# Ledger of designs, part 4: VH-VL binders against c3mjb8

Target 1, 104 residues: c3mjb8
Amino acid sequence: MRIKNKIKKRIIELIELAYITARKGDLELAREYIKLAEMYSRKGRIKIPLKYKRMFCRKCYTPLITGVTERRRIRSKILIRTCLICNWQRRYVLSRNKGSNKEN

## First folded at step 16 (VH-VL)

Design T6
Fold by ESMFold2, look of step 17:
Structure T6 (fold): chain C 104 residues (1-104), chain A 123 residues (1-123), chain B 107 residues (1-107)
Amino acid sequence: as target 1 above (104 residues)
Amino acid sequence: EVQLLESGGDLVQPGGSLRLSCAASGFTFDDHAMSWVRQAPGKGLEWVSWISGSGYSTEYADSVKGRFTISRDNSQNTLYLQMNSLRVEDTAVYICAREDYDFFQGYYYFDHWGQGTLVTVSS
Amino acid sequence: DIQMTQSPSSLSASVGDRVTITCRASQSIRSWLAWFQQKPGKAPKSLIYAASSRQSKVPTQFSGSGSGTDFTLTISSLQPEDFATYYCQQSYSTPYTFGGGTKVEIK
């Protein structure tokens, strides 16, 4: 089994664990799991899949739970996500490709 | 087309064991968390267990904790429920459910359900 | 654990009626609420998620509203095929929990 596949799997596992840990209210531990996942990503030169990259605040590493640790607003086809812990914001625009959706 | 097909339901005595399977097709299985939900005859729905897409994280209802084990084999697109120390109150149709995520709304939700497999615990 | 209390447990209505089903959570679940339809002998069908977002292929007579602890499923004009039992379900925290169900009978 390739070592990169094992590291990528561990990154995903840690982010999944961080999210459920945060839902149970332990934000400190959840942030530590995210920091560990990011460390594995950097050391292994392994890109975190976009789905999982979007699960936490890039600034404070808190998993983002709608209505609990983040607020979402949609204005003029722009999604604005605000981390309620550190007030970090990120904007996501609808990208229009012919016959397909583009992720931002 | 998304399909979920449960199997392994049977008649068993109290204290016995069963293993249920849910065969998944029509989607990328490891992208989705999965749950088992049960429905006793003539009764409502009760969530039983949840497993993350990777299979690493699991959760259980208190009524089954320590007796049931959820697992998945992502190479075979199959979800499992190992049921030990079965009790009469475990009698139900067991249904697997796929969880999906709407990124723009930011919510997880069950979007597809299997037809279920009947487990009867009686002596 | 978050208890979901659903009301009424059953109701009878005529085709064309407006039907309202309520669901109350024992604590705030924000908008982490879904509604399901189940016909006799069938698996549940997903109708609404995020309290108010309609699933694909769900007819437009179904709508959901609410946030926090109080939620409503509305069938704006009851159709013959809408005879079923309806369940609410929270996915805010495990254990995920369902309401007791509302059986809608057509007269």
Scores: ipSAE 0.796, ipTM 0.893, lowest interface PAE 0.9, mean pLDDT 91
Fold by OpenDDE, look of step 16:
Structure T6 (fold): chain C 104 residues (1-104), chain A 123 residues (1-123), chain B 107 residues (1-107)
Amino acid sequence: as target 1 above (104 residues)
Amino acid sequence: EVQLLESGGDLVQPGGSLRLSCAASGFTFDDHAMSWVRQAPGKGLEWVSWISGSGYSTEYADSVKGRFTISRDNSQNTLYLQMNSLRVEDTAVYICAREDYDFFQGYYYFDHWGQGTLVTVSS
Amino acid sequence: DIQMTQSPSSLSASVGDRVTITCRASQSIRSWLAWFQQKPGKAPKSLIYAASSRQSKVPTQFSGSGSGTDFTLTISSLQPEDFATYYCQQSYSTPYTFGGGTKVEIK
């Protein structure tokens, strides 16, 4: 495996680990994993896939867990995701095809 | 249509090993985390193991840690459970379950289940 | 680990009856709660997720409510095909844990 692919793998692993860790109640450690992933991304010039970028707050690096670190509301066909830690918000326009917006 | 088909269940002796498979079809396999859940005869459901869509992250129940290994081959749309050092209490129907994600609400949840495959551990 | 206490373990009911099953978590799981139906020899069927969201094609007689630690599955009018065992499951954190199940039997 090429080094770039290895780095990408590590980035994804860290983000997934962060999410799991946050769900287990350790938000600080989880944030550190995200920060590390971001660092690898920058140093390696590797773009984090959108799927994984949506798993954490891009402002404070907290994994976004509904009811814990995130609130989601739909208003006027707009999905509003609010980070409950830093109050950062992201907005998504809902398209007719709901499937296109799913995170996997 | 989403389909999950488990196989590999057998009768084995304590201390033995067995490898289960779950063949997935009808969906993009690597977009979904997968789990193994087991059910002992006449008993309730017990979560066994979880693996992310990428396969890079795994979780295990304490009862199987160090003995079971969950893995997946996304090119083959197949989920695996390697079971080593089997115990009598591991006797159960092992079911694979797909985890889906509701983007609008932000929840992960099991939405499809296989029929299961029976593993019997007996001397 | 999060313990899920489900009650009752069994109940007898007639077609048309209102059935209520409860599940309590040992700690707050917010709305990370799902309900499943299982018939003998069959795979579990997902009914409710996120405490109150019905799965696709799930009949309207099924509804879920609750948040935090206390949750309820309600079958507003029991149908013949609804006789089965029902389980709650928390998906808040691993290890995922299930309630002990509730067998709904015909009276």
Scores: ipSAE 0.905, ipTM 0.948, lowest interface PAE 0.5, mean pLDDT 95

## First folded at step 17 (VH-VL)

Design U2
Fold by OpenDDE, fold request of step 19:
Structure U2 (fold): chain C 104 residues (1-104), chain A 123 residues (1-123), chain B 107 residues (1-107)
Amino acid sequence: as target 1 above (104 residues)
Amino acid sequence: EVQLLESGGDLVQPGGSLRLSCAASGFTFDDHAMSWVRQAPGKGLEWVSWISGSGYTTEYADSVKGRFTISRDNSQNTLYLQMNSLRVEDTAVYICAREDYDFFQGYYYFDHWGQGTLVTVSS
Amino acid sequence: DIQMTQSPSSLSASVGDRVTITCRASQSIRSWLAWFQQKPGKAPKSLIYAASSRQSKVPTQFSGSGSGTDFTLTISSLQPEDFATYYCQQSYSTPYTFGGGTKVEIK
């Protein structure tokens, strides 16, 4: 396996682990995993897939868990995700098809 | 249509090993985390193991940790459970379950289940 | 680990009855709670997720409510096909845990 593929694997693994860790109640360790993943991404020049980027707050690196570290609200066909740790917000325009959300 | 089909259940002696398979079809397999859940005869449901869609992250119940290994082959749309050092209390129907994600609400949840395969551990 | 206490373990009801099943978590799981139906010899069927969201094609007589530690599954009008065992499950954190189940039998 090429080194970039190994790094990508580790990045994804760290993000997944962070999410699981946060759900277990250790937010600080979870954030450290995300920070590490981001560092690997930056140093390796490997883009984190969107699926995984959406799993954490890009401002404070906290995994986003509904009801714990995140609040989601839909208003006027816009999904608003709010990080409850740093109040960072991301908005998604809802299309009629559940599979195609556009970020704004 | 989403389908999950378990196989590999058998009668084995205590201390023995067995490998279960779950063949998935009707959906993009690697987009979904998968779990094994077991049900002893006449008993309730017990979560056994979880694996992420990528296969890079796994979780285990304490009762099987160190003995069972969950894995997946996304190229073959198959989930596996390697069971070693089997005990009598491991006797159960083993069911694979798909975990889905509701993006609008932000929840992961089981939405599809297989019929299960029977594992019997007996002397 | 999060313990899920489900009650009652069994109940008898008639077609048309309102049935209520409760589930209590040992700690707050917010709304990370699901309900399942299982008939003998069959795979579990997902009914409710996120405490109150019905799965696709689930009949309207099924509803879920609650948040935090206390949750309820309600069958507003029991149908003949609803006689089964029901389970709650917390999806808040691993290890995932299930309630002990509630068998709904015909009176």
Scores: ipSAE 0.920, ipTM 0.957, lowest interface PAE 0.4, mean pLDDT 96
Fold by OpenDDE, last read:
Structure U2 (fold): chain C 104 residues (1-104), chain A 123 residues (1-123), chain B 107 residues (1-107)
Amino acid sequence: as target 1 above (104 residues)
Amino acid sequence: EVQLLESGGDLVQPGGSLRLSCAASGFTFDDHAMSWVRQAPGKGLEWVSWISGSGYTTEYADSVKGRFTISRDNSQNTLYLQMNSLRVEDTAVYICAREDYDFFQGYYYFDHWGQGTLVTVSS
Amino acid sequence: DIQMTQSPSSLSASVGDRVTITCRASQSIRSWLAWFQQKPGKAPKSLIYAASSRQSKVPTQFSGSGSGTDFTLTISSLQPEDFATYYCQQSYSTPYTFGGGTKVEIK
């Protein structure tokens, strides 16, 4: 449990660092951080929390930065997040409660 | 109601150290990244440091890098700024700011600010 | 680092006036731009984020526009409580940087 917690910490740290790095314009390094985080997750059998999974493209491992690597559009009460690098898309059904959409 | 209350500001000599605190209430503290922003007397706002919600990632302005350390205790809902090797130019009101996230648009932004605490560095 | 150039540094206006403040980024920040209001001795108040999104409880006379490098804060009809200093801030990347501020004074 102690080791798993350390690994989980490192995973989260890497994802956060990747996000910051991507915003600084180094997408290549950022992707490497995500790949490393994914590797740790896989080898350590540690699930990445949803909050952090939503920070990068699950297909190409690019941090999703609005206007840079991601486009978000709302159509017919559906939020569509598109990765501008690989065109991977996620769709979220909009609800009247903004808080509830974050859980989907 | 979201509240941010800074404390720890004092008069110190150059080369001295000081630790600031920001007590947060009214929200889930660890869900939000936090920043310190300072304002010298009669001057504009200057970002100082940033820390992620988890506390695992930090960023610093070049002007304070190596001298200041941002940290947080999520169990106590408190943000800290350890300031070492203080300089006269560090004199300012130090304000903590909460960063929120708009899921629909995908932006992080400051939405709440404290009143600040005055740090004066003088011989 | 991204430099934010805000103009004007100060302006005089009357109640009811339309006020426009501009902010220019040294490089494209897309829409990662925020506006804040600050009164003397008080905490900054968040007005706009994402260049044009008004924060909760912000009066409708405040609006933000722009993308890329050029941004504008507009006060459609200046109210007595709107006399203050306004700042733009890029939230695109760290280090976060602010404009120099615009003091809106009573004419």
Scores: ipSAE 0.920, ipTM 0.957, lowest interface PAE 0.4, mean pLDDT 96
Fold by ESMFold2, look of step 17:
Structure U2 (fold): chain C 104 residues (1-104), chain A 123 residues (1-123), chain B 107 residues (1-107)
Amino acid sequence: as target 1 above (104 residues)
Amino acid sequence: EVQLLESGGDLVQPGGSLRLSCAASGFTFDDHAMSWVRQAPGKGLEWVSWISGSGYTTEYADSVKGRFTISRDNSQNTLYLQMNSLRVEDTAVYICAREDYDFFQGYYYFDHWGQGTLVTVSS
Amino acid sequence: DIQMTQSPSSLSASVGDRVTITCRASQSIRSWLAWFQQKPGKAPKSLIYAASSRQSKVPTQFSGSGSGTDFTLTISSLQPEDFATYYCQQSYSTPYTFGGGTKVEIK
């Protein structure tokens, strides 16, 4: 097994576990899992895949669960995601191709 | 076309074991979490187990925890359910279900279902 | 566990009727609710997710509404192919749970 592949697997496991933990209501433990995943990513110089980066708040590390820890609004083909814990926002613009988008 | 095909259902004795398979085609298998859902004859639907797209995390209904193991082989596009210590109440059609994600609304949901495979547990 | 109470358990209706089916969760599930259609001997077919979002290719007579604990599936004008059993399902937390089903029969 290549060391970078093992570290990437661990990063993904931690983010998935964080999401599960947050859905069960333990946001503090969930944030600790995200912080650990971020540490492995930094130390190993391994980027977190985009789909997993989008699973948590990049400011406070809370997993983002629609209607629970985040609010979503769609206005004029712009998706606005707001973390309900720390109010961090991110915007995504629909592209001309159906099923794709851009971040702002 | 998304297709899910279950196999491995059989008649088994109480206490026995059985392994179910769900062959997936028509989509990128490892992008999708999967579940097993069962339906006893004439009854409603009951969720059994869930596995992430990566295969790294799993969840189980209390009724099967410790007896059933969900797994997947992403290189072969196949989902599995290993069933041990089978009981009469495990008799059901077992159906695999694909989970999808609507990024714009932020919801996971089941979007495709197999036809199921019948497991009968009796003496 | 989150209990899903579905009503009615069965109903008889004619083609063209407006049909409503309700689903109540034992605690708030926000909008983490889906509706499925199932015909005898067939796989479930996904109709609605996120309480009100129609799956692709689902006919417009199907609509979903509600949030929190109370949800409704409405069939605005019942078609011959709509006679089936309908289930609600929450995906707010595991174990995912289903309502008991509503059988819609021809009158």
Scores: ipSAE 0.829, ipTM 0.902, lowest interface PAE 0.6, mean pLDDT 91
Fold by ESMFold2, last read:
Structure U2 (fold): chain C 104 residues (1-104), chain A 123 residues (1-123), chain B 107 residues (1-107)
Amino acid sequence: as target 1 above (104 residues)
Amino acid sequence: EVQLLESGGDLVQPGGSLRLSCAASGFTFDDHAMSWVRQAPGKGLEWVSWISGSGYTTEYADSVKGRFTISRDNSQNTLYLQMNSLRVEDTAVYICAREDYDFFQGYYYFDHWGQGTLVTVSS
Amino acid sequence: DIQMTQSPSSLSASVGDRVTITCRASQSIRSWLAWFQQKPGKAPKSLIYAASSRQSKVPTQFSGSGSGTDFTLTISSLQPEDFATYYCQQSYSTPYTFGGGTKVEIK
């Protein structure tokens, strides 16, 4: 339990660090952090929370930064995110995957 | 209702230390990254530091690196700024800001601000 | 660091005027640009993010435009409560940086 909690902390920390690293322009190091986080997740049988899973490309492990490493489009109530590094796409149904509309 | 309330601002001498707090309410605190932003008298806004929702990663402006430490206690919904080796140029109103994320457009942005707490560094 | 240059530093206007404030980044920030309003003695209020997206409950006289390095905040018809200082801010890369501000005053 203590071990799983420490491993989960490291997974989250690596994904966060990957995003910071990618935003500063070092995509190769950022991908290494994501690959390591994925390895810890698989080996430890610890699920990556959805919030963090959505932060990187599933195929090439590049952190997804709008207008920099990814493009976003909405077609027929589906959000389509395209990785600009490897061209892989992920689709999100708006009625099931939508975020807030910024109402407070 | 989202509320952010800063406290701990005071008058301190150069070289002194001070700890600021920002009490958060009305939202799930650990879902949101937080920043400290400061405003010197008669001047504009300056970003100081950022901490992730988890608290595991932080970033700092160059002017405060090594002197200031941002932290959070997610069990108490409180953001902190530990300020050491204070200088006259650190004199400012210090404001905490909540970061939110628009998933469909894919942008992080500040959406809520506290009123601030005044730190004065003077001999 | 990304320098944000705001123009003008101040302006005088009357109620009902169209006001335009410009913000220029020292490098492309794509659309990672926000606008804030601040009244004396008050906290900043978030107006616009992603260059052109209005925050919830922000009045429709406020609009943002631009991409890359050049951005504009437009107040289509200035209201009495809109006399304030306006700041742009980039969140493309840390350190996050603000423009120097534009004070909008009564003529």
Scores: ipSAE 0.832, ipTM 0.903, lowest interface PAE 0.6, mean pLDDT 91
Fold by OpenDDE, look of step 17:
Parts: C-alpha cells; structure tokens; sequence
Structure U2 (fold): chain C 104 residues (1-104), chain A 123 residues (1-123), chain B 107 residues (1-107)
C-alpha cells in the first residue's frame, strides 16, 4: 500500500474512532482523535472525504451526534445542523428530488 | 432488493472454531456498517460485534472480546465472523444486520436483517 | 453498559385491541431507540427508529414515542399478522443492547 493510502486509512480510522468514542461519552478524547486526523490530513496533503468531514464540527472538532452534540432541523427545504458545543451551524439545501440518504 | 444471507453455522465442540459469512446484495455494501447479532434458543437478541463500512473500525461485546473477530471483504460484498474458543453459551442463531443512516435526522439504525445461521456448541 | 428494561414480558390480546409496550433505559439515550418485530423462525423486522420514525412499508398501526429513558411502542389496532415478539434496542452507544422482548399472543 502506498504511503498516502496508509495515511488516508489512518485518517478515516481516527474519525470513525472519534465518533464511537464520543458516543461512549468521552468527548475530549474524541476531539483529540479528530484533531489528530486533521493534522495527518494537513501534513500529508490528503483531503478528508466529505462523508467523514460531515461527521464532526469543523469549528471545534467535536463529533456530531444527534441529541448530544448536534441538533438537526429542516426549515424551508434547508437542513440546518447546529453544533451544541460551539453553536456553529451548517446549512444544506435540499433538492426537490433528494432521496433520504443521497447526500451522505 | 436488499438481501442478507448468513452461512457457516455448524455443530462444534467447546474450544472449537467456526467462521460465519454473510453475503450482501441489493445495495452498496461499503456504505453501510454491519453487525452480528445472536439469539440463543428461546432467548432474546444479543448484539455481538460491529464493523464500519470501511472495515477500519470494529466493536465487540465483552462476552466475545478476544475470541471473535469481525471482518469484511467489500470487493466480495461479504461480512465475516471468525469465532474461536467457542463455548456452550455461544450456541445461538447468528444474524447479520445492516446499519443505515438517516441524513435528515442524523441517526444510525438497523434496517435489514438476515435469516440467521445456527451455531451449536456442544460436547 | 446501558441496560434496557422492557415490559411486559408477555401479553394476551385480541384482534382490534390497543397494545402498549414500554422500554426503559438505565440512562438517557435521547432518541436513539429502535423497535423490532420477530416471528418464530424468522428474521427480525425493523419497525421504528429514532424513537418515533416508522420504517418504510411498516403499517400505520405501529407508532413509537418517548425520549430520554422511557419509550413506548403502540399498536393502535392489533391485526392478525401482528402476533409476534417485539424488542426495543438502544443505538446510542456500543455495546448495543436490547430489551428482553415482549411476546404478543392471541387471547
């Protein structure tokens, strides 16, 4: 496996681990995993896939867990995701024919 | 249509080993985390193990940690459970379950289940 | 680990009856709760997720409610095909845990 692929694997693994860790109640450790993943991404010049970038808050690096660290609301065909830790918000415009899981 | 088909169940002696398979079809396999859930005869459901869509992250119930290994081959659309050091209490129907994601609400949940394969551990 | 206490363990009902099954979590799981139906010798069937969201193709007589620690599955009018065992399951954190099950039998 090429070095970049190994780094990419580690980045994804860290993000997945962070999400699980956060769900277990350790938000601080989870954030550290995300920070580490971001560092690897930056140093390795490897882009984090969008699927995984959407798993954490880009501002405070907290994994986004509905009802714990995140709130999701739909208003006027816009999905609003709010980080409950730092209040950072992301908005997603929903297409008219959007499937329930199409933009994961 | 989503299909999950388990195989590999057999009769084994305590201390023995067995490998289960779950063949998936009808969906993009690597987009979904998968789990094994087991059900002892006449008993309820017990979660056994979980693996991420990428296969890079795994979780295990305490009852099987160190003995069972969950893995997947995304190129073959197959989920596996390697079971070592089997015990009588491991006797159960083992079921694979697909975890889906609701993007609008932000929840992961089991949405499809296989029929299961019977593992019997007996002396 | 999060313990899920389901009640009752069994109940007898007639077609057309309103059936209520409860599930209590040992700690708050917010809305990370699912309900499943299982018939003998068959795979579990997903009914409800996120405490109150009905799965596709699930009949309207099934509904879920609750948040935090207390949850309820309601069958508004029991149909002949609804006699089965029902399970709640928390998906809040691993290890995932299930309730003990509720067997709905014909009276």
Amino acid sequence: as target 1 above (104 residues)
Amino acid sequence: EVQLLESGGDLVQPGGSLRLSCAASGFTFDDHAMSWVRQAPGKGLEWVSWISGSGYTTEYADSVKGRFTISRDNSQNTLYLQMNSLRVEDTAVYICAREDYDFFQGYYYFDHWGQGTLVTVSS
Amino acid sequence: DIQMTQSPSSLSASVGDRVTITCRASQSIRSWLAWFQQKPGKAPKSLIYAASSRQSKVPTQFSGSGSGTDFTLTISSLQPEDFATYYCQQSYSTPYTFGGGTKVEIK
Scores: ipSAE 0.919, ipTM 0.953, lowest interface PAE 0.5, mean pLDDT 95

